# VHH binders against DNA repair protein RAD51 homolog 3 (RAD51C), part 3

Target 1, 363 residues: DNA repair protein RAD51 homolog 3 (RAD51C), of Arabidopsis thaliana (Mouse-ear cress) (q8gxf0)
Amino acid sequence: MISFGRRKSPAIEETSLATSVMEAWRLPLSPSIRGKLISAGYTCLSSIASVSSSDLARDANITEEEAFEILKLANQSCCNGSRSLINGAKNAWDMLHEEESLPRITTSCSDLDNILGGGISCRDVTEIGGVPGIGKTQIGIQLSVNVQIPRECGGLGGKAIYIDTEGSFMVERALQIAEACVEDMEEYTGYMHKHFQANQVQMKPEDILENIFYFRVCSYTEQIALVNHLEKFISENKDVKVVIVDSITFHFRQDYDDLAQRTRVLSEMALKFMKLAKKFSLAVVLLNQVTTKFSEGSFQLALALGDSWSHSCTNRVILYWNGDERYAYIDKSPSLPSASASYTVTSRGLRNSSSSSKRVKMM
Short names: E, the ipSAE of ESMFold2; O, the ipSAE of OpenDDE; V2, 0.75 times the mean of E and O plus 0.25 times the DockQ between their complexes.

## First folded at step 1 (VHH)

Design a15 (framework vhh_vobarilizumab_d1)
Fold by ESMFold2-Fast, scan of step 1:
Structure a15 (fold): chain B 363 residues (1-363), chain A 125 residues (1-125)
Amino acid sequence: as target 1 above (363 residues)
Amino acid sequence: EVQLVESGGGLVQPGGSLRLSCAASGFTFSSYAMAWYRQAPGKGRELVAGISSGGSTSYADSVKGRFTISRDNAKNTLYLQMNSLRPEDTAVYYCARDYGIETASGTKIYYFDYWGQGTLVTVSS
């Protein structure tokens, strides 16, 4: 005899509740801070993520800086951008399958996509750092186009927000990349129509440009104000699937004398971007300039805000020159192994590297 | 509930003039910057003109010298005076509340678009 319609047992419900109480133990905190947090009643990620840094600092008797770091870690651990119940800690197997199913935006460079796990991940904040001229803006423009690739072609069918702090965005370049994207889509959908009777997609390059919301930001004060209002804008434009900030640090390098306050404000903006990424299931891409830092007897590439800033984002990608070739390196990620991939910037956008061509006068 | 109701659109010949109005309700109108956007058939939505709570104005390059944005805080009404109209001005015009900031130069960086129906402006012979 088979019985149907049985409700979940109380023992299973109790196990789920006990697991949720242990969530705070999984945060990478010192034993003293973790002890204070738990003693104050903050035992699960949902209780931590729902409070302000000031309230958490007061309740746990910790500094506001410590509270902010805890909130950042708790928000990074939240896998649902929806306001649905976050119930119980997730096991590693379930976390792996959630990562595999996350929507990703192709860079149009398959070698780069491979080290990214298929492309730029939604629900994450990805920092892309590099020297001037390495192609950060090219990647930003490419992602603003590629987020719009329809689901019929394997894309997200979304729209883009592009926040430009330096005036680096070139509409003619965006049009050129959009034209290449349309050609690629027409070739693919034409093939599918011929052989499988599938519907053809009829998107124009002008439609792609129309679907990029461009914001020019001329000061750090304007940047902070825009970031504070993005949640409302995206709630009215829910088809946005990527937010590009080019560059995140430009106005803060020029207008800010207090380096500690600068790092604090930028970390607070990164936390706001993390909340947007989780809430709306979109990708946030923060483009950042690197500077040369002298360390351990040699010059090394360093991000403009130093090592403390590198902990503010989910993923960190460093762009660098290796001879005459452009490379990307996965410096930090909770889900991606450290790896490098070459890429090139062509008239059609980002592509896999062609064979390196040495200038005739070089050595 | 924020409500913006546009009016004043219609058919006009090239070189003609129209005045658009936007009646605002559900918020303290005098405290917010306001803007006009337009959307032509087959094209994206674009910013036409903006006005701060203090009365500072900004315009798209395509309309500078021809359009004038103004507000009447006592009547909770935003206006767009459109002179020397061209066929390329043909669009649905939308009133919007600005949730961003205005720079010292008067440039806006963030807008809230709210269009129920808009008002159609057709410039043709």
Scores: ipSAE 0.000, ipTM 0.097, lowest interface PAE 22.0, mean pLDDT 72

Design a16 (framework vhh_enristomig)
Fold by ESMFold2-Fast, scan of step 1:
Structure a16 (fold): chain B 363 residues (1-363), chain A 119 residues (1-119)
Amino acid sequence: as target 1 above (363 residues)
Amino acid sequence: EVQLLESGGGEVQPGGSLRLSCAASGFTFSSYAISWYRQAPGKQREWVSTITSGGSTNYAESVKGRFTISRDNAKNTLYLQMSSLRAEDTAVYYCATYKTATGEEIDYWGQGTLVTVKP
């Protein structure tokens, strides 16, 4: 129990549990709002996190916008709250080590995986933004296949949920990528059998397609309903390790006229996805449209979503064209440095491009 | 200079348990797949288990469910937890790794540690 001059004891655990009941006073809220929240019986983070923004606003007699901000702060505290309330903060090294140990899904582009810390991280919400045609759907399909790579081959052995808002998913393309994946797995397991005498894994492309749960969503109302149903669905399908939404904003750009309400609804959906990612230890990938312009060292979203949206996603990756080359850029991440990598889309899926911008010594 | 040093072997009764260790030095341990092999008297070396740099594990069918491979990257140490031991598990157990992280060919073997399951 004693490790590097540190003692853990039952008395500390009991004190920590008692202190958690009064967590609401530790949120960065005005005294007036905090008083209303506590008076309404919301004294701990779990009681706040389990309530809708509408219910919280009614119960605490505050605006729905104020309630949403409180709920966001409470959920962010819970997501980072594997630390004791008494101990508050984690050191940066422990945070990095935890991030490195998380399961990751390969993109099949090793240069891209490298800047991602090994691939798309589980227990995180990753936003991938890009213009139409840049390869967002290709990455979505690739991840829905690659999550299924067996543990013997370094994968997660999971299943995929693919939520399609635009009709961009092509089953024949998914089959092509699945066929390539099977060939790559056969080569790898043949190598492992020859050199390590490991059992060869046999998986057919048809099996890979059967393990993708495809949902076609035709309106923002259907999208909201599906997102609300996902927790139950995943509870009944526990092997799901990735949820892909292609695209998260399409119906809200096309059909939704109230911009302020739209931003709130999208942010609430992202928060719901964060809860799913943490609860089921899966990756959530939100594909989103961005503008064609890179300005002042940053990319702009096609839909202006504000600070609430920006704080609802763990990682943001931006896909962009540099001439005829496709690039990915780590725009935002608590654990990954800003970096870029080139990638290409082939008949076999995502691969390294012939032009690797990160290769320092080419001459 | 890559070195692998196995320990933990000994005499055990059928149904017993042993934990083998392999201390590694001279390379970036965390970046390499590392395997356990065994060689019974008069037989060729057979693969027992592998753990990849990412922690994925594979087992020979004869030991699956009875043996557990694990690694401690902070200590540069590989382990094999052996349970429900049988007379057929009697062998010299070797830790093995490669000159390259890809694992193309076994270049380095430890000295071995003898496990004897004795009725």
Scores: ipSAE 0.000, ipTM 0.095, lowest interface PAE 24.0, mean pLDDT 73

Design a17 (framework vhh_vobarilizumab_d1)
Fold by ESMFold2-Fast, scan of step 1:
Structure a17 (fold): chain B 363 residues (1-363), chain A 121 residues (1-121)
Amino acid sequence: as target 1 above (363 residues)
Amino acid sequence: EVQLVESGGGLVQPGGSLRLSCAASGFTFSSYWMAWYRQAPGKGRELVAGISSGGSTSYADSVKGRFTISRDNAKNTLYLQMNSLRPEDTAVYYCAKWTTAEGKTVYMDYWGQGTLVTVSS
C-alpha cells in the first residue's frame, strides 16, 4: 500500500461564512492606505486596475510609488479571471473567451497537448480510455506531477488527488517523473535567472511526491464513499487542481451483476465529478480500460455503456497502438476537433514520439 | 502542428566548423524563444545556446566564444554556428521551442528529432 502525507501546514481556518466584503478591502494594504482608497471611491478591483498610477496617487492623496505598487497588486488579482457574474446571461462570444482562458495541464507531449487545445482542461471531466499497457497510468502520474509546475514556469501551481483502484500506481515511477520535471524547471529558471535576473524556483522531487494525495480504493463501496467525501476534502485543500481516477470501472467490472445498475452508478459518479470540476475549477481525469479496434481509419469502442455515461464526461480521448507506436485520438469533445497524435513513454515521462523514432534511424 | 527539423550534422575534424539549421513550422516563429540543446552518449541533456524573440542570446560556458546562435524570422529558421570544434562537442543536437510569446511565462514544450555531430579524426 502506497500513501503520501497530506498537507503538513495547518489548513486555512478562515470561514467561508464571512459576510461579503468590498474587493478593495481584500488587498494586502495598510489600514491607512486602504482607508484613503475607499474614501476616494476605489471600492472594487476593476476601478483600481483601470486608472493610471498618477491619477490614483492624486485621487487617494498617496505617492506615485505607493499607487504603482497598489496597481501591481490589483492587476495581479484581475488577471486570474476567477470572477463569474452571478446572474449574467452569456452570449457565444463570452463563452468562447471563457473557454480560451481556462487553465490547462501539460502532458509533457506537445503533440498530444496540441490536439487537446494546450493540455488537459480545468472545469472539465476528461475520460482517457485504452487497452492494458497503452500508458493510461503513465499519463495519470504525469498529470499529477505537471499540475504542480509553478505559474512562473507556465503551470498551475496546484496539487493532485490520485485515486487508485487497481494498485497500478508505482511511487518509484512517480519519483522518476518528478525528477525529470525538476530538471526541466531548473533548466528554464536557470536561463531566466542568468539573462533576466528572475527569481529562481527551487522544488525537490520529494516535494512533488508530498503534494500528491494518494487514495488506494479496494472495493466499489469504498470508491463510492470516497467520491462522496471529495467535496469536503477539496474544500479543506483548495490547492488541488486535478483529480485522477485510475481506473473508474475496475471494481464495477468485477462486482456488479446488473449491467444497467452498474451503468447508472458509474454515470451518477461521473456527474458528481463534473460538479466538483465546475465548483472548484479543477480538472477531473477518468482512466478507463476499454477494448478498441482500429478499422478503416476509425476506432470502435467494444464496450458500450449507454447514453447516460456518454453525457457524463466532457471529453473522451482514446489511446491505441498503431503497430509499435502509441497514439491518442480525440473521440468526443464539445470544443476540440477529432484529431490524433503520437506519444511515447520514456524514462522521463511522456514525450513526442517522432523525436524518438528519428533518433533511432540516425543513430 | 508544431514541427522542428534539424539538419547540418556530420563528421568533422577537431578544430573544424559546422553550421546547424532548424526549420520551424506550425507556430509564429518570430514570437517565441528558441534554444539548442545537446546530449552526448551516457550524459543528460545540456542547454547549449538560447535566443529570445528580441534576439538576446545566451551560451553555456563550455561553448561561449566558439558557438553563435542566430535566427532568421523571415525564413522561420534557427541556426547554430559551431567553430573550433572539440571531441567533447560530440553529441546529438536538438532544436527546442519555448511555450509562450514574448513577455509571458515560458516553459520549454517541444524538441526536434536531433542531428548528430561527431568530432573525430
Scores: ipSAE 0.000, ipTM 0.191, lowest interface PAE 19.3, mean pLDDT 73

Design a18 (framework vhh_lunsekimig_d3)
Fold by ESMFold2-Fast, scan of step 1:
Structure a18 (fold): chain B 363 residues (1-363), chain A 121 residues (1-121)
Amino acid sequence: as target 1 above (363 residues)
Amino acid sequence: EVQLVESGGGVVQPGGSLRLSCAASGFTFSDYYLYWYRQAAGIERELIASITSGGSTNYVDSVKGRFTISRDNSENTMYLQMNSLRAEDTGLYYCARPIQSASGKTYFDYWGQGTLVTVSS
């Protein structure tokens, strides 16, 4: 259960808790009422917003009229997040809180999720580069399934767009991963129902496949045309929460008429993807081939399009082999520190390598 | 009554190996010629390897030297040993019992459910 019950990040939990503790102190309340609210355990806006005025009045030993005023102020505080001023400054605490509130898509590998800050983030463009065979397509398929995990199970409850330039997407593999996801969800919801009386979530593997919008793209002109159409498509299908391009550079690697034009067109596409990610609060994942370059007496891994291209993406993750083990490295990110994590590709999808690579010899 | 059940498929790295099995029941296994077929996305099912009742083998050119078909009549099982696997080998692998051949075409009366082989990427 990597995607359920094992997504433990103490640093993220501690930061979220610290942020929440300060929220009640920000409300413009009398010291008497604020004291009663905090003493009753209402220290964050989410705990206040989730309760009725009658329950709040009873729990905090205040009048129902006072409770209505508190709920009004709490709702107003949530809405004030949209006040965008060109020259407005954010304090570091608010910036940290906004970062932590972004929805993230689990990879089903908790070690990989941990270096990603909890998973692939929405509102960002993430490039995943790697050599052929390292598992880029496997990650793409995994994310197109995992974006659909219901909110009750800690997911986004969204749909996926999968853009396939190489013909590497196999529906049978997507079905296999979907079946494993359904089994994992059934185990989690069974546990929650038994111990916490939570509602059972029902989803079939066929539903997961139906919720992946698959586009096969056979040329760079078709790729450009599709990217230009995506805003309209997503505006008509607002439940899309991930767009995967596998691979972004395939039709641009060979025999493009002008190298400068190629870079310009790809950068323009990346800008369009960034605008989509911000406008629709979705994740964009660009899969790309990594090449090995010989430079100044040594070999180094490099993305197929070099430095100008890497500037066009929010995050860059590099997949590489270390012996027989697969690793992911955070190469570039404005918010994530450089870190590595191992992962494995199993019949059930991505998992931690320690769960699959170690052998136990029984007596 | 007649059943063909494939197993042994899985996820493997390029250059890796897998061994597929086809367990047969409900007929006299030793009397039949048997085939392995492969189905990739968007491509018609193709014959990969065949084995006669006498043990003679044939392979499609793309797998010669990499795949080995064999049979164990005492266990009613046919095998496909796959070495030096490539991304192009990804697909559903089926075992089949042929009815007859006519004008270069082979007809089948029984197929297995298939076993999925994924060469990563």
Scores: ipSAE 0.000, ipTM 0.222, lowest interface PAE 19.7, mean pLDDT 74

Design a19 (framework vhh_7aqx_2; at its last look DockQ between E and O 0.41; V2 from the best seeds 0.00; counts 0 for: pae E 9.7 > 2, unsure alone 58.1 < 65)
Fold by OpenDDE, look of step 2:
Structure a19 (fold): chain B 363 residues (1-363), chain A 125 residues (1-125)
Amino acid sequence: as target 1 above (363 residues)
Amino acid sequence: QVQLQESGGGLVQAGGSLRLSCTTSGFTFSSYAFSWFRQAPGEEREFVGAISSSGGSTDYADSVKGRFTISRDNAKNTFYLQMNSLKTEDTAVYYCAAGSLHTATGKVITDYDYWGQGTQVTVSS
């Protein structure tokens, strides 16, 4: 059961709706026009300002002239209210709300999703490091499937780019995970249909595979070239919502003799991924190998090739073994506290560990 | 049941070599880091060396650095302590330990979950 985390319907914080409605209410519009805008879902000035006059007219059932005037007013109000000293500066409060509203990709492991704040975040670069065999590739494949979960099922309905540097991608495994995902969706939609008369989502595992753009990279030069080409590719494929690199450092470990240059190139690459994530509102997942380093009387996990380049990543997750169990640890995040969760790699993909289910029952 | 069993201890002359083995059972060998400790009579147990779960990283006490080498064989569920250029000061009971990775104080560290019974190493002058 894909615990589709009951995203608590964001309690439409009546307050945020009140504040956003308050923003639309600040426009000198007739009550009738205001009502139409609100009914059409245009509650924020920013939402109004981002649409074309024709679209606004259509959506709010107003004339194009009225829509144009509204847009003009909204743009003026957006410009006057954002005393942002710099054109394009966002208010910190708005940023916070925007971040909270960011779509996330589920891992199909609720425990892992919980420590991730609901899943892998769009507009962010998430580095996932782990020892060989810990399931990095499995997570990558899972995410490439899960990004495609329809919005009706609580997903993004997106496509995936999978960049394989090691030849680790197994199409059969992707199919297996896709099949499991379809089954889960069917179960979900069946439940929803039974209780809420929701439409059944018909997705085939083959369709899921078709929506994974696979790139094999065999050298660091190819990797650089591909990364440079991604902006164009994604611009042509706007439905892409996740880019997975498995693994980001593989070719740089073997083929790069100059450490300083290597670090520079990787840092630049990370920056490019950050830009892509933000520009296209997609998730970037960088799989990386980690090694253990003995320090201060104990072994600690360290990222391959050092930490210098990884500082550019928004989130860092470390996968590790705790005995026979797999765990994920939030090592770095601007928004998430450090936490650990267990996960299991099953024939159906990533799932919660059985032991975690027992602990919840004892509380 | 988890078991760690040391072997290979004995009497050796100064300057000689000895190889200790620690055979493990009852847990996933590849998931653990391993360490060697030693305890001389009347002394506290001291760290000798360690090897990471991947085998890619090793660390040694300064007293044994350059002389001792730790290795692991995942296929045999065994890790080793190769001791070269042995000194009388190396005389001790040697213990093997297995540590799992866990999170503590915001870091993933190795903690020692399991210990062997020890094997005596005696270096004669």
Scores: ipSAE 0.028, ipTM 0.309, lowest interface PAE 7.2, mean pLDDT 82
Fold by ESMFold2, look of step 2:
Structure a19 (fold): chain B 363 residues (1-363), chain A 125 residues (1-125)
Amino acid sequence: as target 1 above (363 residues)
Amino acid sequence: QVQLQESGGGLVQAGGSLRLSCTTSGFTFSSYAFSWFRQAPGEEREFVGAISSSGGSTDYADSVKGRFTISRDNAKNTFYLQMNSLKTEDTAVYYCAAGSLHTATGKVITDYDYWGQGTQVTVSS
């Protein structure tokens, strides 16, 4: 079954919380510099972070030193840039020049975005593994909303495909997250209008939900068929910028006695996702269950499919509990060092945890 | 304040059975994995067995596999070790421990933060 959820929009509550991704644009800039950026068309963090310092200096009629400092500050955000906060080994300048054409999708948790190099990477397949209740589906829904953030606000202005194997996608939750995203954008745009006379954004939560292409699959046969159809579907809907699979293994856990055949079928599916990610310059996020293994006083988290699967995806993130806190760990990436960050799941979506003072580690 | 308290130790004849309990307080019981360790006089502390925070995964030292069973009761904040077919070699002080996951050296592993005071188990022949 292929369908889109449709609901009448609820009344949007007034602005209440200051931890949204839109607050990242509150850069400490002089009124003169802000005016020059707006006059040159740089009205949101994504537009600022999308250019080199020399291009910004030319376009905004500022010095290259001023442009460099602006880009350094802008890359504290995860919108279209990446920046390491861990040790100062990279600065905003270096990250912009290395990643100028590598778009990313914010998670709405700045600490998590930081260890991801700015967010979930397009053109890549990222596996996110976690135990039940850790927030896998919440991250999937968050990304399906966040991909739609307009480019001028640091997003991709794209649409989402959500493939639901377990029935975990709840439309009310997606609406709640979409409402929080709209509130954040209105707050951000209201500030920009007040201080820089920029137009206010007018996106509604219902528009966000209409741009999530939801697919419920109830068997491994349906899952295979849908994956084979995705190339055509995306060709007809080219503004899709994220594909979420929640979860990749659910229908394969019970129906294969031969573990090697199961792994082969799923690896072939991941190859198809890798090709889609490259062809259409979109992010693929494969949600998966982890298991625990225990040996001689040590619990280790392991993906349900094991190590053979690990070579089928570009990036691997493991979500886990550390006491009462949720953590994400970069387990495998060709471009990112191993690191961990905490996050929370709130009524407004994913956010930094109250323990965000915990150190991000580079291993 | 965090507390782990073992109970159920004592003297048992070889071939007999004994059940140890570890009652806990001062933390969220369901968020932790638990393990039993033992230490005989003059020996290093030895792993006996463990149970995951969910209760769905258990592991045992080879020397006790098939004879010992670990379980947990989240409603009572209590963690158990059922010891059957006891041998004189099982004589030791038994400790319960609680641990959480940490990142270290490229892995997500359990580190045991909290320990009980120990309970003596003596198996006579």
Scores: ipSAE 0.006, ipTM 0.422, lowest interface PAE 9.7, mean pLDDT 75
Fold by ESMFold2-Fast, scan of step 1:
Structure a19 (fold): chain B 363 residues (1-363), chain A 125 residues (1-125)
Amino acid sequence: as target 1 above (363 residues)
Amino acid sequence: QVQLQESGGGLVQAGGSLRLSCTTSGFTFSSYAFSWFRQAPGEEREFVGAISSSGGSTDYADSVKGRFTISRDNAKNTFYLQMNSLKTEDTAVYYCAAGSLHTATGKVITDYDYWGQGTQVTVSS
């Protein structure tokens, strides 16, 4: 939760200079540290908030850890220190910009990322449905690797949980995708080092495999038990930024006496995933089957659980074949328009069918 | 380069059987869904039967259910319509069609991209 600074006493009669000088005194800092900041010329929140932690530490003769904590307090106080009813209200414009700023996980296919608003959203539950062989597991493995891309390469620097109900996860395939990811990162960071003096990434493919927490689930009872314990697990492993379930419905495809009970149990699991996504700022990806319906000779693809389930997921994506080409379609989303994009599955993982391996990638 | 060619049509007595074949070329057979349509003189084209790209789903017009069976042979790039217990009302030109999935009006649905030229089936009393 955000901690607000000490109670402010803003008077309209205060001079702009006196008001500025008093801002630093309102931060909840020790007298020693506060004295050092003021002596170094950091008397107002704007002066503190606009500087790097290393520069602040040097100028005020404090540790970088102390400087970082001061910057967090200053940024929080700048945005949230004032008390007014209007400042607590959110308009649609602010909501739109908040959604646009959420972290996203690249699929390594730029056309697919584009229809997703930049990639798979954190704080959201995304359902991806498709027929066998379309690449659902490929996307799951790709996201487990790509969530680990460091922040200096434009990624989240997180770890993955992969829950496998069908036995579809192949460690050799995960290794191939991890090797490709490391190569792409080395190419990007080499470019950034040469032109911008940035540090190079030194991740190895085995490091990527070690950062995927793999759970094999052999029954629906085990699936429910694991889902119920994920909050504790993630609390102990706070660097997890994606949870992938491959597939959410596999152990629930048996004959049921009560189909409504099946839908209720699955919806309850999805709500638990939503709570985890919001609480830990991570992405949840639920892989699911599609059904084929006939209408006067025409086939329609639909996600297996229909409308009662749709409210339990933030985004819904349908994967389908158009001839020999793989496509993804944004079926439902509160923030994304309906759109389609093609993708390919290669030895290096998911790629844009029109992208060149010679291009510099941010990954 | 893409072609669908029907064969197996002809004249048959009521109560008899015919097997229609549609041989395809110029596309990846296993990626397409297949359907049979028919058109009697002076009538609109009507759906007869369909088979999904995986072969796991089939559907039939109510008028032919239990009498007709659609099947596919991926190794031969050919799909079939087995017609049993034929009636005079089954007399029509039969068309084979191949379709892929497209997005339209918020749905992912099959559009038929390719059609055969048709084969005549005549059922005499």
Scores: ipSAE 0.260, ipTM 0.664, lowest interface PAE 3.7, mean pLDDT 78
ESMFold2 (binder alone), look of step 2: mean pLDDT 75; pTM 0.758

Design a20 (framework vhh_7n9e_1)
Fold by ESMFold2-Fast, scan of step 1:
Structure a20 (fold): chain B 363 residues (1-363), chain A 121 residues (1-121)
Amino acid sequence: as target 1 above (363 residues)
Amino acid sequence: DVQLVESGGGLVQAGGSLRLSCAASGFTFSSYAMYWGRQAPGKGREWVSGISGSGGSTAYASSVKGRFTISRDNAKNTLYLQMNNLKPEDTALYYCARVTTATGEVYFDYWGQGTQVTVSS
């Protein structure tokens, strides 16, 4: 099923009480006022938003002015109010809850979504590295389609930017994956309409292709120029929710002889991508070739760029072959445990593999 | 077609020994250098040891040098890692990989799923 991933922090997901506490803890309130609110039984946004300021002030033993301010914040959060009002100084607990509730883009492979915490997370930079032919471009195209799944079907309802450095993007393949996505959405919404009288979503594959902003980049100079202009472009196209770079290193591997300058430029680009992800609450996905130098005296596993670059990405996913099976591995993440999942590339896009042989999960 | 299958992992006490095996199929084993790597729960992938196609040259990470021995039996298409004087810090999933030079900058094209090694106390 295309419409569901798992966004799980297992300890908090397992209880309704913990979920309610998380909602209240997300409000930018002093610990004292937050504690009084929770102690009075106001743990979820809906319970806070539905009460009067005088009732809230009495129940929580706070002033009516404080209660009115809390109600304004709760109503903004409940009605998808401006997130800019919440952007300010944050403690580690608030940062954790922001991270746990980030929107995620499904890969259409539920096993892969599971190890990703529900899918590719927004406000993060995720690097996906692997050998040629492993499916990096397939994942990029899949995410460009899946970011557009409407909110009614569990998606983000967003648009995609696809930056192509190698000419690997095939519009015919994107159409094929879009057609499969439309069919999956029609089956799901048809089921929901038939059994639960929900509205059906009408979307055409051509609409999905129209909502992918494609940029062909033929040199590292063009790549730098485009990255510098992305902030302006996205500010004018605020419905963009994913930026895919396929591949991030292609022009830097072939044309750059000054390694110190190369590292500096790539680190600057990584910082710009991180700033875009945070500022616009979108996902940045950097596709990268796995490279390493071999000599009989040393073997090292590395992505094409060194440690400075790897520290610039929030998450690192490595794709590899095991026999005829494709696997993805969480190599680095501040929030995800190390884990592996198999996936397959079908005519309909990414799906769970048919082999179903053992998942490698490391704690 | 190409397949790598690790075995020999398990639970062992500190100071103990284990021998890991990697059974290779679907390619001319003696033509490829082979690699052992590991990943502990809180860490990225770490190189452990490598061996040339003939077995004439070997290399080890400083953390395992003198304690681990890599070897291969090309007649049996099998790679081995003899692990002695195991430490709790050696607790990890151990996997083998095939080293390739065919694609220039790409050197690891096939990986096994791994075998778990847990060293107590």
Scores: ipSAE 0.000, ipTM 0.235, lowest interface PAE 16.5, mean pLDDT 73

